# VH-VL binders against q8ixk2r445to577: the designs that were tried, part 113

Target 1, 133 residues: q8ixk2r445to577
Amino acid sequence: FFGMLQNKGLTDYCFDYNPPDENQIVGHQVILYLCHGMGQNQFFEYTSQKEIRYNTHQPEGCIAVEAGMDTLIMHLCEETAPENQKFILQEDGSLFHEQSKKCVQAARKESSDSFVPLLRDCTNSDHQKWFFK
Key: E = the ipSAE of ESMFold2; O = the ipSAE of OpenDDE; V2 = 0.75 times the mean of E and O plus 0.25 times the DockQ between their complexes.

## First folded at step 5 (VH-VL)

Design g56 (framework fv_zigakibart)
Fold by ESMFold2-Fast, scan of step 5:
Structure g56 (fold): chain C 133 residues (1-133), chain A 119 residues (1-119), chain B 107 residues (1-107)
Amino acid sequence: as target 1 above (133 residues)
Amino acid sequence: QVQLVQSGAEVKKPGASVKVSCKASGYTFTGYYMHWVRQAPGQGLEWMGYINPNSGGTKYNEKFKGKATMTSDTSASTAYMELSSLRSDDTAVYYCARDKYGDYYFDYWGQGTTVTVSS
Amino acid sequence: DIVMTQSPSTLSASVGDRVTITCRASQDISNYLAWYQQKPGKAPKLLISAASTLQSGVPSRFSGSGSGTEFTLTISSLQPDDFATYFCQQYYSYPYTFGQGTKLEIK
């Protein structure tokens, strides 16, 4: 699966990664932004290793969640995916983070009107449902 | 069974302060924003602000900055909203309401707390 | 601030009637609109989110439609329990704002 990773509940928004320095692709938070349909910073690949890869820039980035955190951060991909980089994309569209046993949810960033994907307890909410476009 | 149970009605004199509580049960308290919504007698709904119980972070409607203070106690699964320097036009029903997804619409509401300010 | 305008302010109807309530936003809010029902002396209850998504446990006679700036809430066949005040709410932009309400009364 690959393309723009769009939210079912927050219908105009897609996974987006736009690091402020294009020479430093790691360490920044993944955001949600209006879907533009052009790929680029919104183009992701779901791999057989259960990774969500950002291949627009090199070296390749992989989305991860650090222990005790709920934000999705870009890390460098590894040949064998570590547990904190594994997400199960289920048939109902839920994106389950294996290590934390939580689901990726579209939410507003705290005290802001910008949107981000966050880990939350799994529910049947459309805001936890994702699909590739 | 999600429930939000608010403290009882309050009658206060002008200049006093009041602290309303909202006890949550049936879900993970720190996973959801808690909002406060005001309804003056016979009037519509007015959003006051929210608190993120996980971080303690708050966002206020500009109209209520300096008037309302929101806090939470995660060990008790309880959110609080304090009104200071009460005036007669603070008379209203105050609701707590859960933001299920950080979406800013409210799937569960407390029963409301009536605050009456009279001399 | 985004202003939400509801019409009519009061609507008289009979059991079995089809009722439509309108909500207009002062600017484009896409589908970021919720509908609530409030009975006298009670807290509001969420009926619809994302303009048209019916919440679990809400009777199928309720439906929502619209996008952008014009939205409607329809009750296809009024029941006694439906006499209440209805509010729309935009959640597109801070601060989050409600319409003034539409009071649905017994004819």
Scores: ipSAE 0.006, ipTM 0.552, lowest interface PAE 11.3, mean pLDDT 86

Design g57 (framework fv_zigakibart)
Fold by ESMFold2-Fast, scan of step 5:
Structure g57 (fold): chain C 133 residues (1-133), chain A 119 residues (1-119), chain B 107 residues (1-107)
Amino acid sequence: as target 1 above (133 residues)
Amino acid sequence: QVQLVQSGAEVKKPGASVKVSCKASGYTFTGYYMHWVRQAPGQGLEWMGYINPNSGGTKYNEKFKGKATMTSDTSASTAYMELSSLRSDDTAVYYCARSKYGDYYFDYWGQGTTVTVSS
Amino acid sequence: DIVMTQSPSTLSASVGDRVTITCRASQDISNYLAWYQQKPGKAPKLLISAASTLQSGVPSRFSGSGSGTEFTLTISSLQPDDFATYFCQQYYSYPYTFGQGTKLEIK
């Protein structure tokens, strides 16, 4: 699968990663932003290694969650995907982060006008359901 | 509670090296990045780089690449920053500071280590 | 590198005053902006993250606002403990950069 990764509950919002340039692609938080349908910063690929790749830049970025954290951040992709970069896209649309046993949920960033994907206990909420558009 | 305790002040000659330590307590050391920030007399704050204690991976401000070396000791919950080939303009207070992965603002700081380089 | 510029560089005020410090980024940093307070001889202390999120334990008289390139830190009723230097910091992109600081001093 590839394309814009959109939330079923927060229906106008897509995964978005807008680094300032190629030298600065790593270490920033993945956000949710209004879906614009143009690809670019909202274009992601779900791979056979269960990675969510941001491949509009070189080297390619892969979404990861660090130990003890609930935010999704951009790391460099590795030839063999490490466990912190693996997300299981389930048939019902949930994104399950196997290492943490949690699901990706669309959430408001605390005290902010922004929305972000965060790890939360898995529920049947539409805010935890994602699809490629 | 979270504490970052740094080593004491150092006075060094030009050309020497100095290694500053930052001992962490009150949290899981491998769960956070450790950054180093410098403040020269009368100057602002300057970010030097970070180390991820979980992986040992480092990211340096290009200005300090080859000048500063960051390491950590997970068993001691201690981060280190070594400066080589000291010059008088390395005279500064050096701070360690903690951040979450992906959100690089600094919620806890060490007390600072003054490094003075004089002839 | 993203350049952070604060104004004013020095501000004289009296206890009870409302004071505002401004920080400008040379490019859009969204809300990836933090504010710190530093007293002489001490390490900086985090006041605000994400432009407007007040840190636990920081008095409610402190507030932050702004997005994109223009940000402000406001102290609604200045207290004696607030005389210090204030720094903004962007964490949108590497290398992370600070403003030059605003020194708040007794009038």
Scores: ipSAE 0.000, ipTM 0.545, lowest interface PAE 13.8, mean pLDDT 86

Design g58 (framework fv_zigakibart)
Fold by ESMFold2-Fast, scan of step 5:
Parts: structure tokens; sequence; C-alpha cells
Structure g58 (fold): chain C 133 residues (1-133), chain A 119 residues (1-119), chain B 107 residues (1-107)
């Protein structure tokens, strides 16, 4: 699968990664932004190693969650995907993070009008359902 | 200081095209989306679409697809909005307004460009 | 499209008055609501974002409240500089939509 990773519950919002420094694409938080349909900063690939990679042509980054944290951040991809970079995309559209045993949910960033993907206890909420378009 | 300076008023005949410019200064042009909003005489505000100057990517309000074309020139820090096949109902003030990446509201607006379509 | 409806469309008030303008969305937009002020012949100016966040440089007499479908803009003590048209705008989804505007005029 590859394309724009859109949320079923929070309509019109897609996974988005636009680091402030184009020469260092890692270390920043993945956000949710209005889907623009152009790919680019919203283009992701789901790999056979259960990674969510940023840009299939230049897979420099893999989404990860640090131990004890709930935010998704961009890390360097590794030869063998570490556990913190593995997400199971299930038939119902949920993204299950294996290491934490939690699901990716579209959520409002505190004290802000922006949305971000966060790890939360798994539910059947449409805010935890994702699909590639 | 942040400024968005738009081109001057235009008077056009039906069937013509017009290209409105919006020159940005006082900030990193490629760090912000540029949106266009119209206001017909005595009417409210209507969102037309946006361009991402960093990528050239655009999104249009369905109502303006095929009518408006948005472009940008990064070297000149200028955004453009062209209207084709002008009709009298295109008479309006056209504004450019910027949106910071990760924000969604219009924090700075251009002064507006009046486009009048008359025979 | 999300429809934004403001009330009243015209409001007459005196300097020193407490003024409230209401904005209603046709569906739940959480707090993705901005308020703009527009003076005749001028571009709109952002006053409030995220329903209640006052923008830098905007006088503290302005405040916003609400969430979901009903929002209010309040001016606690009206000043001469405040006579203008006020617009609410949702940025929950595309296309962005604005209320029809509320013209605040001298009583």
Amino acid sequence: as target 1 above (133 residues)
Amino acid sequence: QVQLVQSGAEVKKPGASVKVSCKASGYTFTGYYMHWVRQAPGQGLEWMGYINPNSGGTKYNEKFKGKATMTSDTSASTAYMELSSLRSDDTAVYYCARVKYGDYYFDYWGQGTTVTVSS
Amino acid sequence: DIVMTQSPSTLSASVGDRVTITCRASQDISNYLAWYQQKPGKAPKLLISAASTLQSGVPSRFSGSGSGTEFTLTISSLQPDDFATYFCQQYYSYPYTFGQGTKLEIK
C-alpha cells in the first residue's frame, strides 16, 4: 500500500510530515493536515516489515513511537525494522502499534487547533481507522 | 514585518482573462500556504483555494475549478491567481491570505485587488 | 459544505456597550473556528483562532467562546475603532466557509 493515509472519522485529514529542515528529516512529530491530494509531504508507504515509510522514492524516514510516549515521530529506517517502528494495518483499518499494544488515533493537539496521530487504547472508533487513497 | 502586496485594480471585458499577483515579504515565502478569497460587491467572503509555494501543489474550491488557476514564483516570492473567460459575476475584490503550515486560519491578508468585468 | 450562519446580520450599539455576535455551524466543527474583523475598504484582520485564542496585538476586550456548533464573539466594552463587519470562518474541512457577516454600526 502507498499513498495518502487518511482518517475515516476525521474526514479530510491525512498523515502529514513536513520537517522544517529539508536536510534532516528525522526527529520531528508526524501531524495530521487537510488532505491536498498531491502526495508530496502526505505520501507514505506501508511496507512488508510493517513500517510506515515517508516517501517511497526516498525512504529516509520510518514512523516510530518512543517507549512510554504516545506521539509518532520520524526515525531513520533500519535494515531490520525495530519493534517501535512496527504497525499492523488490520482489515478494519486500525493501525496497531505492536510494541505498545495501542492503536493510532486521530486526536486534537492540546492548546492548539491542530490534529496529530497519537497512540491510544484500541477501540472501534472511526478516529482509529485509516486507509490509503 | 509581514506584508502581502497585491497588484492594482483591473477593468476587463467579458471573455478576457486577468492575472492578480500577491507579493510576499517579511517571512519565508515557502513556509506558508497562500490562499485566495473573493468578496463580491456587498457580499461575504468566499474561499477559492490555495497553493503550496514549496511544492506548487494546489487545491480548489469546486465552484472555481476551471475558472481560477493558482501559481507561484518562489524566486520573486509572488503568488498569482488567474481568472479565465471573465463574466460580469466575476466582479469582486480578490484577496490573498497566508496560512502557516500546521495552522489553518488566515493570519495575514493582502490589501485586495478589485476586478471589474464590464462591457 | 459546512454552512456558517451568523446572528444578527446587523447590530447597532453604543460605545461602552457589551456586544455579542453568534455563529452557528451546520455540523460539529470542534473548535476550528476563526473570527475576522473587516473595516470598509480594508482586508479582513484575524482576531481569534481556535474559537477562543486571542491573536497577538488584538485588544483584550475581544473574546471568543464555544465549541461544536455554537460560537460567540464578545466585545466587553465597545470602542469607536470596533465598528466594522465581523466574520466567522470554519477550517474544519474543505471548502473553508465563512458566515455571512455581522455589521456592527453606531446606534
Scores: ipSAE 0.007, ipTM 0.579, lowest interface PAE 11.2, mean pLDDT 86

Design g59 (framework fv_zigakibart)
Fold by ESMFold2-Fast, scan of step 5:
Structure g59 (fold): chain C 133 residues (1-133), chain A 120 residues (1-120), chain B 107 residues (1-107)
Amino acid sequence: as target 1 above (133 residues)
Amino acid sequence: QVQLVQSGAEVKKPGASVKVSCKASGYTFTGYYMHWVRQAPGQGLEWMGYINPNSGGTKYNEKFKGKATMTSDTSASTAYMELSSLRSDDTAVYYCARDHGYSYDTFDYWGQGTTVTVSS
Amino acid sequence: DIVMTQSPSTLSASVGDRVTITCRASQDISNYLAWYQQKPGKAPKLLISAASTLQSGVPSRFSGSGSGTEFTLTISSLQPDDFATYFCQQYYSYPYTFGQGTKLEIK
């Protein structure tokens, strides 16, 4: 699968990655932003190795969650995908982070009306359902 | 070329409603969000909200919830903003502005503005 | 709401001058900041997005810098066409908010 990764509950929002420094694309948080339908910062690929890849900028990035954290951050893709970069996109649209046993949820950023994807305990909420568009 | 052409100036009495139009041309209308921004005389810019013409989905600034209604007509490539229960402090120039939705981009083209004057 | 504060509110300058306008956000907005130019009776024109990305067709004398909470717009060599009001805007969070504007006028 590939395309814009859109939330079922926040129907106008998609995964988005916009690093503030073009020479330092890794280490920044993935956000949710208005879906535009045209790729670029919102174009992601779901691979057979269960990675969510971002290749709009170089070097190519892979979404990861560090141990003990709940935020999705951009890491460099590796020859063999590490466990913290593996997400299972399930038939019901849930995006399960295998290492933490948690699901990706669309959530409001603290003290803000902006939105981010965060790891939360898995529920049947539409805010935890994702699809490629 | 991208153009956003707005309807002409309006003079309304308190309590009336006004509906401003914004006709888009030169691009795929459904590929961009359309935002509305107002500017009271001699004042700064105030964001009112947006409509996604592809889905009809809207987001309003809390200040305008229940007062502004945003709609669009995809066959006419036209966005609308209706303001109800007009008061004198709604006197302003109302702008439409397109937004690609890219997190690194914002309002790249604006309509020329529609002056709405509310007077008794 | 994120409050955007510009300084100065009014700036007097001469053609050829280097001018700098500052914009501060009440909280971290990363690089989700745009600069607009507005001339009397006209709609605003986008100059810079993502804090430092110059819009196509905007003269290279305009530049933007900053991240987080403090941002600057610089005009390296002021031209007659540059006398206008400048606004910063955050688009990090809804509602989108603008600074109060900086009026750049001829000295």
Scores: ipSAE 0.007, ipTM 0.602, lowest interface PAE 9.7, mean pLDDT 87

Design g6 (framework fv_zigakibart)
Fold by ESMFold2-Fast, scan of step 5:
Structure g6 (fold): chain C 133 residues (1-133), chain A 119 residues (1-119), chain B 107 residues (1-107)
Amino acid sequence: as target 1 above (133 residues)
Amino acid sequence: QVQLVQSGAEVKKPGASVKVSCKASGYTFTGYYMHWVRQAPGQGLEWMGYINPWSGGTKYNEKFKGKATMTSDTSASTAYMELSSLRSDDTAVYYCAREKYGDYYFDYWGQGTTVTVSS
Amino acid sequence: DIVMTQSPSTLSASVGDRVTITCRASQDISNYLAWYQQKPGKAPKLLISAASTLQSGVPSRFSGSGSGTEFTLTISSLQPDDFATYFCQQYYSYPYTFGQGTKLEIK
């Protein structure tokens, strides 16, 4: 799978990564933004190692969750994906982070009208359903 | 190239209303929030609120609730801010400013519209 | 509302000087702070976001630091083009609020 990773509940929102400094591609939070169909910052690849990979910039980044956190952060990809970078895209569209036993949910960012993907307890909410477009 | 072009200066009498426009170009208009900020002569900047052009949803600074109305026209890629019941202390330069990609700060600003309210 | 206070309100300096402008928030805003430059008759221009992230195209002589409640904007070697008013802005909580501004003028 590859392309724009779109939310079923927030129909027009896609995974998006736009670091403020292109010389430091990692360490920043993944956000949700209106799907624009142009790839670039919204182009992700779901790999056989269960990574969500961002390869628009170099070095390539892989989405990760830090221990005790609920935000999705861009890290450097490894030859063997570490557990914090593994997400199971299930048949129902749930994106399950096996290490934490939580699901990725579209959620509002603190004190903002902006949205971000966050780890939450798994539910049947459409805000936790994702698909590649 | 991103540009925000605002309507021209206005001179109004107390009690009138004024509607300022902000025409966007060079990007997908519905993809970014549009904020309004004013600056009274010799004073600092004051945040008025924002509109999400995709949904039409708005958020106002409490001070401007019932006084300012924000709207947008997606076909024209234009945001509007109407200020009613004008008082002398509404004399200011009014700016539109684009929210930076879910990061909350303003990466592009309009050139400003001077509104003068005098008796 | 979060109150932002800048010091000094006016700063006189010469080309080549190192200048610092301080911004204080009435409560913890983490690093959700931006700095803007405004020249007479012009709209503000974004210089720094997230307290310390220099925006593309902004000269490296500008730098920002701080977190929590105290923040500083530094210009390491003042140039003629830098004489302007500088504003800090918190975007931690609505309503967004700005400092009163610091006018940097020729000594």
Scores: ipSAE 0.006, ipTM 0.534, lowest interface PAE 11.8, mean pLDDT 86

Design g60 (framework fv_zigakibart)
Fold by ESMFold2-Fast, scan of step 5:
Structure g60 (fold): chain C 133 residues (1-133), chain A 120 residues (1-120), chain B 107 residues (1-107)
Amino acid sequence: as target 1 above (133 residues)
Amino acid sequence: QVQLVQSGAEVKKPGASVKVSCKASGYTFTGYYMHWVRQAPGQGLEWMGYINPNSGRTKYNEKFKGKATMTSDTSASTAYMELSSLRSDDTAVYYCARDHGYSYDTFDYWGQGTTVTVSS
Amino acid sequence: DIVMTQSPSTLSASVGDRVTITCRASQDISNWLAWYQQKPGKAPKLLISAASTLQSGVPSRFSGSGSGTEFTLTISSLQPDDFATYFCQQYYSYPYTFGQGTKLEIK
């Protein structure tokens, strides 16, 4: 699938990646931002390797979660997807991070009205339901 | 429209057990963690733990491990908290409270409270 | 456990006053602090999360500030409906802990 990865519960918000330095796309947190339909920072690819790829930059970035963390960070894509970069998009819209056994949830960032995707225990919440648009 | 309705007051003898219910309505029950908080007379609030109604998984405050048991019934949209081996210092109002979701680990809707009195 | 200490324990004020309640954490909790209001015989009501984020429907006269170990709840112009007990709560680490409460009463 290709497109904007939108939240069912937070219907105005999409996965967004806007690194402050164009020469260093790796290591920054993925955020949620108002869906604008202009592509660029909100255009992702879900691959057969269960990766969420950011194709706007070369080399391509892949979303990952580091061990013990709950934030989604941009890493470089590997020839063979490592376990921390694999997300199972389930039929009910849940985005399941297999290595941690947790689900991606739309959540408010501390001390702000900004939103970020975070790993949380899986629930049947619409805040944990995602779809490509 | 979100409502949490708890069972009525209980008076128990030391050593007994009590089971408090919390019936949820007005939202998707399996979409939010349910917390339990108690308040002794004239005292502050004490967090006991939470249950994920979707998975049945629980997280307890160490002080309540082995003493409190949290369960849920998805078909009835009801959460339960059972307290065993009651002592006089368990006399308190027990609240169920829904996790906010967006502001994870804060409590946006609360039940009316269930008074549990332990006396001999 | 992280110990939350509120001051004062009791505060007497008049309608129209600016009121400030303080909450101190025994260790750095960043911004993981919430404020609740409780009226006699009622369940607590969430006012503020993440130290300063006002909840929907809470009057703008309420504000929260602080980070680390020192936090404040301010009511800019006290109204009759505001006489209640206020509690802070840290959610930095388990177990979540509350302050002992500050009772705001008529002077």
Scores: ipSAE 0.006, ipTM 0.567, lowest interface PAE 11.4, mean pLDDT 86

Design g61 (framework fv_zigakibart; at its last look DockQ between E and O 0.13; V2 from the best seeds 0.00; counts 0 for: pae E 6.7 > 2, placed apart)
Fold by ESMFold2, look of step 6:
Structure g61 (fold): chain C 133 residues (1-133), chain A 119 residues (1-119), chain B 107 residues (1-107)
Amino acid sequence: as target 1 above (133 residues)
Amino acid sequence: QVQLVQSGAEVKKPGASVKVSCKASGYTFTGYAMHWVRQAPGQGLEWMGYINPGSGRTKYNEKFKGKATMTSDTSASTAYMELSSLRSDDTAVYYCAREKYGDYYFDYWGQGTTVTVSS
Amino acid sequence: DIVMTQSPSTLSASVGDRVTITCRASQDISNWLAWYQQKPGKAPKLLISAASTLQSGVPSRFSGSGSGTEFTLTISSLQPDDFATYFCQQYYSYPYTFGQGTKLEIK
């Protein structure tokens, strides 16, 4: 799948990546922003390797979660997807992170009005349901 | 210590408006959504909606759209809820409640403000 | 809207008793369920989140269980301070909804 990755519960919010320096795309947190479909910040590809790629930029970025963390950050994609970069988009819309055995949930970022995707224990909440638009 | 202190009881006539305040202390006011919950006499709790003080963004239970208006004053660390066109069935205790960051349930509550709508 | 139904509406018990209050959701809400205690003239106080997570400072005699559509709050040995009204609340989807309450009275 390719397009905007939208949250069912937090209506009209999409995965968004806007690194401060377009030449330094690694290590920044993925956020949620109002879906607009303009520019390159909200387009992601879900690959056959179960990666979520930020591929409107060269080199391509892949979303990862480091061990013991709950935040989604950008890493460079590799030829064979590392385990911490594998997400299963299930038929019910849940986005399961294989290594941690947790699901991606829309949440408010502490001390701000911003929203972010975070890993949480899997539930059937609409805040843990995602679809490509 | 997180504390939410609400304005005092109000007695209003039908057709009037009332504005309830909720002053927050002990935390960063703009970092947490503030919800409003009502409790009619002898009844349970009913969620009315929230305001995010950082952005001014609101979400209302559809039942209260057009009845309730939620605002905030960031410089005073105070949330407000105004009820318009009051009717007798608006008589209730109104609570403000802070949303737990990232989890959506309410970890701290104000003491409640009784609004009575009577002749 | 998700309807939350508590039972019983009123429960009479004595100090030392074990009591159980149930809450049923009209649809699957997984574990997105909180329990609150409310004493007369006071605001609700959060006891349990995520169906079973005991909040800091809440006595261990309180416990919660359940998932999906059926949830329970259990008090293993009632103390005098526990006589109050208890509410469940779903926070799975908007509008958030509460059960009608269970009044726990001294027998």
Scores: ipSAE 0.038, ipTM 0.659, lowest interface PAE 6.7, mean pLDDT 88
Fold by ESMFold2-Fast, scan of step 5:
Structure g61 (fold): chain C 133 residues (1-133), chain A 119 residues (1-119), chain B 107 residues (1-107)
Amino acid sequence: as target 1 above (133 residues)
Amino acid sequence: QVQLVQSGAEVKKPGASVKVSCKASGYTFTGYAMHWVRQAPGQGLEWMGYINPGSGRTKYNEKFKGKATMTSDTSASTAYMELSSLRSDDTAVYYCAREKYGDYYFDYWGQGTTVTVSS
Amino acid sequence: DIVMTQSPSTLSASVGDRVTITCRASQDISNWLAWYQQKPGKAPKLLISAASTLQSGVPSRFSGSGSGTEFTLTISSLQPDDFATYFCQQYYSYPYTFGQGTKLEIK
């Protein structure tokens, strides 16, 4: 699958990566923003290795979660996907982070003016349901 | 340079409809939500809703559901807000306002369109 | 809906005065609060976002503080250009709501 990764509960919001400098793609948090339909910052690819790749810029970025953290950040993709970069997009729309046993949820970050995807205990909430548009 | 230019003042009779336009320039129109805010004479500001021009999706304040309809024309970089079945209490200045990317507050505003409903 | 209440509704002051305007939210909104300035016949202008972040081009005499339910806008040394109506706005949850406004008048 590829395209814009949209939230079912927060129905107009998509995964978005808005790095301050396009030449520095790594190290910043993935956000959620209004789906604009142009690809660019919102274009992601779900790979057979269960990665969520950001292919808009080079080098290619892969969404990762650091051990013990709940935020999604951009790392460099590797030839063989490490466990912290693997997400299972399940039939019900849940996006399951295998290493942590948690699900990606649309949420407001207390220290941020933006909606962000965060790891939370898995529930049946529509805020934890995702689909490619 | 970001600019939001709204259509001119309107005077309407009760029962009529009015469609206000907001033409955007100086940025990628489909990348930013456009909100509509109403200000009745001598009153404060009321959020009416927004449209996402990139998806065509809208979100309305419950108070304005069935009264206001928001649309956009991507090729013209223009957002629209239509009011139906006008009553005297719809008399107000209507503003369009652009949402700051990723931050949700309003960084640019149109100059406002005065709508007067009188018999 | 989150109700935003400003105080005072009207404030008379002189050039050089220190002016304080407060804004209260009916529930916790963290720091999801913006302040706007509106001059007669003009559209509102963004002054402060995230309760305390001064916007580019806004004079340093303006400052914001607060978190949760109590917020303050301060003008440290009032200038003639500052006579206007000031609005707070929460963007924590839909529907977005504004305070009723505080009108700053020449004393």
Scores: ipSAE 0.114, ipTM 0.729, lowest interface PAE 4.5, mean pLDDT 89
Fold by OpenDDE, look of step 6:
Structure g61 (fold): chain C 133 residues (1-133), chain A 119 residues (1-119), chain B 107 residues (1-107)
Amino acid sequence: as target 1 above (133 residues)
Amino acid sequence: QVQLVQSGAEVKKPGASVKVSCKASGYTFTGYAMHWVRQAPGQGLEWMGYINPGSGRTKYNEKFKGKATMTSDTSASTAYMELSSLRSDDTAVYYCAREKYGDYYFDYWGQGTTVTVSS
Amino acid sequence: DIVMTQSPSTLSASVGDRVTITCRASQDISNWLAWYQQKPGKAPKLLISAASTLQSGVPSRFSGSGSGTEFTLTISSLQPDDFATYFCQQYYSYPYTFGQGTKLEIK
């Protein structure tokens, strides 16, 4: 699967990554932004290694969850996907992080116009449902 | 088990100050925001503001700026809210309520602290 | 500020009844809406988040629906334990605001 990764509950919002330096794409947080399908910021790939890959830039980035954190951070992809980069996109749309055993949820930041994906206990919330558009 | 235990009822004169405490247990105190909500007698709920114990960052309802001051003590896993220049219309039950960062709804509440302001 | 208006303010019903409480937002809040139950002398209890997500431990007879400006809390078959006051809350923007409450009482 590839393309825009869109949230079901937070309508019209997609995974978005816009590093300040296109040559240094790791270390920043993945956010949610209005789905626009323009540029390279909203195109991701779900791979057979259960990675969510940001492959519009080289080297390729893979979304990871750092120890003790609930945010999604861009790391470099590795030949063998590390445990903290493994996600299961289930048939019901839930995006499950294997290591933490939590689900990715669309969440609101302090500003009403800012949103981020966060790890939360898995629920039936549409804010935890995702699909590739 | 998550618990939020608040300090006891307070009776104050107009112009006085009161400091309500909210002791948290059963979870990592700094991992959640603590909000304060008041409820006047027979009335609805009113959001006052919140503090992020991990960072110390606060946000207040404009209505309560200058009225409420929110602090926290991470070593004691306790949030505090001080009300100054008390008036009769500050009479209410004050609740602390936990929020997971980014969710901003309240999954656990303290039992409430009744503050009565009367001459 | 976003104004949340509940209706009705008071609702009389009997055990076994299907009841619906409505919450209206003064502007579009998407689905950033929670429902709480409060009994006399007690703190509010979270029932539903994100307009329709039932919290763990909450009976399945409770359900929430709606998006934008109109929201509903439904109890499919009222039980004795359900007589209480219910509040909606928007968390779309600061300051967060609550409805004035709906008191559900025994007919």
Scores: ipSAE 0.021, ipTM 0.692, lowest interface PAE 5.2, mean pLDDT 92
ESMFold2 (binder alone), look of step 6: mean pLDDT 92; pTM 0.938

